# VH-VL binders against q9h9l3: the designs that were tried, part 33

Target 1, 176 residues: q9h9l3
Amino acid sequence: PRKMVAIDCEMVGTGPKGHVSSLARCSIVNYNGDVLYDEYILPPCHIVDYRTRWSGIRKQHMVNATPFKIARGQILKILTGKIVVGHAIHNDFKALQYFHPKSLTRDTSHIPPLNRKADCPENATMSLKHLTKKLLNRDIQVGKSGHSSVEDAQATMELYKLVEVEWEEHLARNPP

## First folded at step 17 (VH-VL)

Design zc58
Fold by OpenDDE, look of step 18:
Structure zc58 (fold): chain C 176 residues (1-176), chain A 124 residues (1-124), chain B 107 residues (1-107)
Amino acid sequence: as target 1 above (176 residues)
Amino acid sequence: QVQLVESGGGVVQPGRSLRLDCKASGFTFSDYEMHWVRQAPGKGLEWVAVIRYDGSSEYYADSVKGRFTISRDNSKNTLFLQMNSLRAEDTAVYYCAKEGYWQSSAFHRYFDYWGQGTLVTVSS
Amino acid sequence: EIVLTQSPATLSLSPGERATLSCRASQSVDDYLAWYQQKPGQAPRLLIYDASNRATGIPARFSGSGSGTDFTLTISSLEPEDFAVYYCQQYDYWPLTFGQGTKVEIK
């Protein structure tokens, strides 16, 4: 069996109008929820919108943040060869300017058996917050101080573990 | 600049079919979830359908389930709405709409850009 | 589904006056709430997203506030071009839903 990790990234707004999503934090956990990586990351461009309500990122977090290019190298080294689990993970990879092989990617926002287990529409994309509450009876992303990428990565891994056997069998029969 | 241009609207009889197109430009189409929203004459707004950025999943309002199909061609930057078994209550201006920005583990499904809309009239 | 109730149905005011529009959700939608402006014969235009963030190009006289179930759109001083219908929309739950709208008209 391949090693499995879960990833969650926080993004800030850059560009003239702050519409560009840039990586500002990345957290990676192993199968057991142990933190393998958790760093604030400095975008190459000026931050226009910290998106703090959602990202949890503040100006003070960027003072000693790891430059993007360095962080990207560190993160890719961890992800290489792994099955990577994430929620709407295509956005995380986009922010990393990296694309992981589809066969080694697991997106918990797009797993029908997971939604079915949560009594949600199978073809609807559900938020991590709602799935975590329904299936793990745990509240995440509470308050207005922003998300914790470590908490979100851990929740994502735990959700996947609920349907891992079934989904891996499905993927074996229906490779992407 | 972002532009969405709907086409394909017209007058049809109940039970007939119609396909709407929405041509997108000014942004990376394949990065975004796309939606259809409709508005009956003199009425409010009603969400109709959504399709994932890569077309791998669709979800519909109960009022159109089993009758409408949302699809997309990312190579052509085009969104589609196939409407079958049309009813009088489907009469509306149909808008294609782009989702807002993406944030980790959260979905911001407000609509920052809309097309001009195309009118569909279902009448005997 | 989440029901959004807007009030008042119609708001009659003069240019220069302050407009306060309410949107109430049947249950909490956190800050996943947007406001739109629609003029006759036009598509809706985004004003506010995430309850209190002003969209690009939107004048400073527009502001959004609230969280959970109660939200407010405020126009600090009405301009002639602000007379229109305003809709709120939640995006925390499926299906996405809109309020029934508030018409801001000239007194």
Scores: ipSAE 0.867, ipTM 0.941, lowest interface PAE 0.6, mean pLDDT 96
Fold by OpenDDE, fold request of step 20:
Structure zc58 (fold): chain C 176 residues (1-176), chain A 124 residues (1-124), chain B 107 residues (1-107)
Amino acid sequence: as target 1 above (176 residues)
Amino acid sequence: QVQLVESGGGVVQPGRSLRLDCKASGFTFSDYEMHWVRQAPGKGLEWVAVIRYDGSSEYYADSVKGRFTISRDNSKNTLFLQMNSLRAEDTAVYYCAKEGYWQSSAFHRYFDYWGQGTLVTVSS
Amino acid sequence: EIVLTQSPATLSLSPGERATLSCRASQSVDDYLAWYQQKPGQAPRLLIYDASNRATGIPARFSGSGSGTDFTLTISSLEPEDFAVYYCQQYDYWPLTFGQGTKVEIK
């Protein structure tokens, strides 16, 4: 538990057509859901699309945002040596331009026992919203103001805790 | 520019097998879920299958489950659909489709790019 | 599965007229709704994603609106090239599903 954290990131669109996903917010919580890190992050390139409906990011958030390189350093210090839990976490690591060891990664979008517990197909990639509603009876990502990476990270951790014991045993028997 | 090119379609008898290929270019293939969507002659669109970006998971429509297998080779930017035990009702144009952008826990599984399609005809 | 019902089945209009197409979901799909255009012998083309976002290269005369269960595709002024079949598609639930389509034909 002490070596476990959950992460969720928000991205904005950069590049000529805004099709490049760039990190604009990152939230990290501990096993108990306490926020360890929550910062707006300034991409190295000009933002073309804030994707506010989904990211929750607005122009005002970038005024005092932490530069990407600095934020990345801060985040990596927190993640190093930890079991990192996330939902579709590959996207978060991609946005961070970071590779966490597979043996220390937990993706709640790809844990068959979690889907089974939610009466969902084990091989289907379920959204965090739907799993959270089914298993925690909690609504997340409500409204049109955009997602909260803190809320999503907390939900992700709570979901993982439901299957932690059996999944860790599974991984011990079947190392990635 | 993004391009998807299907191949492998043709005429087969019921019970036979056929494999479709889809060659992708113009984007980072290994970053996206890929899908197959089919359309029977004169009818609407039907989602068939999805495969995760790294091929670690796949999911199917009930109509093809147990008979079709979706796979991918990221080193070759190629998507595959192995179709076994083909039935007359599988007759359709088969499209490979790229899903939209991913954003953390949000899945945008609309299809921003489609191949030209390849026709599969199952008839005795 | 989520059932998407499009209406009308056929819409007969003249160039320059406004076209309004409806898509109703059997239950809420939030904003996870896309619209496609398909012409005879061609693959579908993405028009709208996330209910109201116009895809790259799509003319401004196309617009999407709605949320939850009721969605609308509007073509403000029909061009000759706009006569085609239009499909809506939800991506909030498995399996992914399409509407049955609306044919926009020339009057």
Scores: ipSAE 0.912, ipTM 0.955, lowest interface PAE 0.6, mean pLDDT 96
Fold by ESMFold2, fold request of step 20:
Structure zc58 (fold): chain C 176 residues (1-176), chain A 124 residues (1-124), chain B 107 residues (1-107)
Amino acid sequence: as target 1 above (176 residues)
Amino acid sequence: QVQLVESGGGVVQPGRSLRLDCKASGFTFSDYEMHWVRQAPGKGLEWVAVIRYDGSSEYYADSVKGRFTISRDNSKNTLFLQMNSLRAEDTAVYYCAKEGYWQSSAFHRYFDYWGQGTLVTVSS
Amino acid sequence: EIVLTQSPATLSLSPGERATLSCRASQSVDDYLAWYQQKPGQAPRLLIYDASNRATGIPARFSGSGSGTDFTLTISSLEPEDFAVYYCQQYDYWPLTFGQGTKVEIK
């Protein structure tokens, strides 16, 4: 079977009034939750809003951060040919300026069987925090220091494992 | 400048249908989940429905589920609300609303831009 | 669903006075809380997002504070254009919900 990884990113605000979202951290874990990649990334544009409450990104993290172009190359090399799992994963790909093949993409925010297991409406886009609490009995994103993309990627992989057999069979019958 | 312009409101009888349109400009429409929010005369705000950025999934308030359908056409930067089996309690100003910035680790579902609203009156 | 209770229902104040508006959630919504201003015949206007961040173009006299279940909107010195209805909104849980509003009116 294809190798599977989970990805999560943290963004900062760039552009006018900080409304553009730009990549500032990316974490990738393997199926077992081992960290394959975890880097702070320097956006090519001026940072207007670190969004620290959510991103965990502070000015000091950017001092030695990997420039976006270099980080993107490293990340895409890891993702190529793999099934990539994420939560609202289209945002991670937008931040990477990248389109992963739909047939190799898994989005835990958009898997009806996962919502059913959580006793949530199938069509509601549930937060990673709430799905993790309901299905894994874990509190993630705790505190006010910002989110950890490692923690979030690991939680995302564990959530996918709960529906992996069912969802992979569904996708085999219903290719995207 | 971000702009949302609703149209299609009017006076209709109970049991009839009406379609609302919301034309968006000044931002990348396909990057954002879009919402309808309504306000009955003299009352507060009530969230009605949301549609995923690519149009693939929709979610509704219980008060309209099964009667209303939210949809979007990203090639025309347009959001729609099809309202069927209208009732007197659906009388409201209907607003098109845009979510704030996108972020992978959390959903920021506050509404940074609103249309000016279109009035729907359901009465005999 | 999450109930947001705003208090007081009405604040009667004069220009130049400080307004303090409260929003209490029925359970924690973390910092997923926004404040809106609405004047008669107009759409709501975003004031504060993520509990404490001022939206684009909002004057410094507006500030938001609080987290979890208890949130406050403060207008440090009321201007004539600030007499309006104010709503809080949570976005941690579905369905998205609004408070019932606090009307700030001229005494």
Scores: ipSAE 0.844, ipTM 0.933, lowest interface PAE 1.1, mean pLDDT 94
Fold by ESMFold2, look of step 18:
Structure zc58 (fold): chain C 176 residues (1-176), chain A 124 residues (1-124), chain B 107 residues (1-107)
Amino acid sequence: as target 1 above (176 residues)
Amino acid sequence: QVQLVESGGGVVQPGRSLRLDCKASGFTFSDYEMHWVRQAPGKGLEWVAVIRYDGSSEYYADSVKGRFTISRDNSKNTLFLQMNSLRAEDTAVYYCAKEGYWQSSAFHRYFDYWGQGTLVTVSS
Amino acid sequence: EIVLTQSPATLSLSPGERATLSCRASQSVDDYLAWYQQKPGQAPRLLIYDASNRATGIPARFSGSGSGTDFTLTISSLEPEDFAVYYCQQYDYWPLTFGQGTKVEIK
């Protein structure tokens, strides 16, 4: 059985008008929810919009932030060879400029049995906030100070555990 | 410049089918969830359907479930809406719509760019 | 389904006046609310996203406020080009829904 981690990232706006999404924080937790990595990351280009309401990122966080290239190397060493769980995880990989093997990737925004447990349509892309409330009776992303990638990664892992046996068997029968 | 161009609208009789196309340019099409939104003449806006960035999943408004199919071809930057079993109440201008910036686990499903719309009239 | 109720249905005002448009949600949508402007024969145009952020190229006279269930679009001093229909839209939960619109017209 492969080791499993959960990842969540926060992005800031870069490029013209702040429309490009660039990595500014990444958190990785193990199966038990222990934090393996949690760093503020300095994008290689000028930050136009901190998106603080959502990202929780402020100017002071960037002062000692790990440069993107260094952070990416650290993160990829942790992810290599592991099952990686995330929510809309393609966005996290895009921000990392990385593609994890599909056979080792788990996306809680795209697991029909998880939606079914929440009494949601199987094909609707449900937010992490709503799935966590419905299935774990927990409120995450509370307040206007922005999201915590540690909190979100931990919630994502707990959601996956609810369908882990079923989904791992499904993927074994239906390799991606 | 971001551009969305719908085509395929026209006059059709009830019970028949029609396919709408939306050609996209000026952005990385495969990065975004894409939507159809419609507006009956003189009425407000109604969300119709969404398709996942990779085309692997779709979700529909109740009013069109089982009759409409949204799809995409990322190699051609094209969004589609197959409309079957058309009814008079499906008469509307149909817009192709693009979501704003993407973020990790939070979904910001407002529409920063819209096509010009294509009119579908379902009439005897 | 989250119902968005806009008020008033019609605002009859003159250029230079302040317009205040209301959008009320049937349940909390946090800050997941957008405002659009639509002129006859045109597609909607994004004005405000995430409750209070002006979209690219939108003049400063447009501002959005509110959170949860009660939202306001304010046009501080109406210009001739601002006479249009305005829609709010929530994106907190499926299905995505729009308000019925507020028409801002010349008195």
Scores: ipSAE 0.824, ipTM 0.928, lowest interface PAE 1.2, mean pLDDT 94

Design zc58
Fold by ESMFold2, fold request of step 23:
Structure zc58 (fold): chain C 176 residues (1-176), chain A 124 residues (1-124), chain B 107 residues (1-107)
Amino acid sequence: as target 1 above (176 residues)
Amino acid sequence: QVQLVESGGGVVQPGRSLRLDCKASGFTFSDYEMHWVRQAPGKGLEWVAVIRYDGSSEYYADSVKGRFTISRDNSKNTLFLQMNSLRAEDTAVYYCAKEGYWQSSAFHRYFDYWGQGTLVTVSS
Amino acid sequence: EIVLTQSPATLSLSPGERATLSCRASQSVDDYLAWYQQKPGQAPRLLIYDASNRATGIPARFSGSGSGTDFTLTISSLEPEDFAVYYCQQYDYWPLTFGQGTKVEIK
């Protein structure tokens, strides 16, 4: 029935002083972790701060990057009608200038059963890095070259699978 | 221009309650998780509580858990701290604080703007 | 419960001197470390975020370095307005914690 994907984005700083976060990479994986989409994206605004330490985005990545309007269209076509999993996923949707139906949205940063499995406080917003280490015994986001949105999307999907049955039943009983 | 203005501080007796307000302006309030941080007279800084951008989840320092409630009203750009069962050790200047820029899967929970603070004194 | 230990507790220097402030974490906090300045009767002011990034409007004489457990704030040449208390803060894991502060005072 309803297909499920995981998404992760990387942002660069735009606007005055680079304080605005703008989309510069997006990766989408399917349930099995296969990459469905992975593109560098050129923001419609001047890039002030590449935030490379975190984003992994460098000037050379922007040379052949897909313009934001085109990338957004491609991404939304993949997301439409699907359950979309992410970590702090509201930020990904803000960067896409898009609202996905809440009933089809899953946020691994805000699932109490997942926190309980990790022996973390239910209401704390845990980082993807820490949840992945505690529950999957994997180190992600290693080094100073920046994060990989493919790695992060794959980790997010694997984390969701740990609570999928319980959480889908919870949401069926408690529609958003 | 980002502004954070705390109010509601004062002198209260132990065991009583007080509510602090923080009015925000100059940024999209609902984009950010917001915090309370306190400083006892002559002492260092202590993180108190955080609330999720949409108000759906809160987390507290152990020293205040069960006694304090953080909340927000995004329609009024206002952050709140309800402080119940106050103790002498809760005497402090209370600051509201705004996180820096947002990113996707990593949280940058440093505080780029602070209010001027409001003093809460708990004494008999 | 990540403990941040700042040293020295007090640093007595003259204007024009170089100040070196240390912050040591009880476990790795990666680059999730900020530095603040606080003057008497004022709110803290962000100086450095993400270990080494200077906040908006902060003079070039302030720099941050380090990663993991050992961090340094350097003030290359002290100005009269730099005499204050300095705090480090980690944001890698809950609860968020601050160091106890280093007071930089005029000699």
Scores: ipSAE 0.830, ipTM 0.928, lowest interface PAE 1.1, mean pLDDT 93
Fold by ESMFold2, fold request of step 23:
Structure zc58 (fold): chain C 176 residues (1-176), chain A 124 residues (1-124), chain B 107 residues (1-107)
Amino acid sequence: as target 1 above (176 residues)
Amino acid sequence: QVQLVESGGGVVQPGRSLRLDCKASGFTFSDYEMHWVRQAPGKGLEWVAVIRYDGSSEYYADSVKGRFTISRDNSKNTLFLQMNSLRAEDTAVYYCAKEGYWQSSAFHRYFDYWGQGTLVTVSS
Amino acid sequence: EIVLTQSPATLSLSPGERATLSCRASQSVDDYLAWYQQKPGQAPRLLIYDASNRATGIPARFSGSGSGTDFTLTISSLEPEDFAVYYCQQYDYWPLTFGQGTKVEIK
């Protein structure tokens, strides 16, 4: 059976007025939630807005952060050939400047059976926070210090497990 | 420069249908969730519907469920609202709105750009 | 459904005065709150997102504060162009909802 990982990223603001989103942290966990990768990443351009309230990224984290090009290489080696689970995962791939095969991609923000389990509208894009609260009885993203990509990746994997059998069978019958 | 231009508004009788178009430019349309928001004359704002960036799912306010259909054509940078079984309370200016884009796992669903709106009047 | 209650309904002030507008949510919306300005015949304009961040091109006299259930929009010194209706909007949970508006008018 194909190995499965979950990924989550945090971004900072670069470019004019800090409106460009650039990768500044990436966390990858395995099926059991063990951390395979968790690095602060230095964007190739000047950071205008750390977005700390959401990203959890502070100036000190960038001092010895892994340069983007190197981090991207490390991350892609981990992702290659694996089923990759994320929440709104297209944004993580955009931040990595990478496209993972659709057949190996799982997005917990767009799985109707998962919404049904949460008694949420099947077609609404639900936040990771609300799905985690409703289905796992866990509060994530608590406080004002920013989100943790480790916590978020772990929550994403646990959510996927709730629908894994049903959704993998659905995808086998309905290849992307 | 981001621009959203609505069209298709007009005066219609109750029970009839109308389709609104919103032409988008100045940004990568297919990267964004798009919304319709309406405002009855002299009243506040009411969210109507949202459609996923790739058109694969939609969600509606209870006031319009079953009567309105949001859709998009990413090849034409166009958002649509098909309004069926129109009622007097649907009389409003209808805005298309672009959702903000912020972070990977958090949705910051504020509207950073709005069209100028198109008036729909349901009267008879 | 999360109800946003704005107060006051109308705020009558003179240019140069400080305006303080309140938005209260029926349950916590964390920092997922935006403020819009709307002038007659125009679309709403984003002022503040994520409770306290000024949108691009918004003058420094506008500031947002608060978290959870209680939020404030402050205009430190009113300019003639600031007389308008102001709406708050939450985006923590579906459906997205707006407050009923606060009209800031010339005294």
Scores: ipSAE 0.742, ipTM 0.897, lowest interface PAE 1.5, mean pLDDT 92

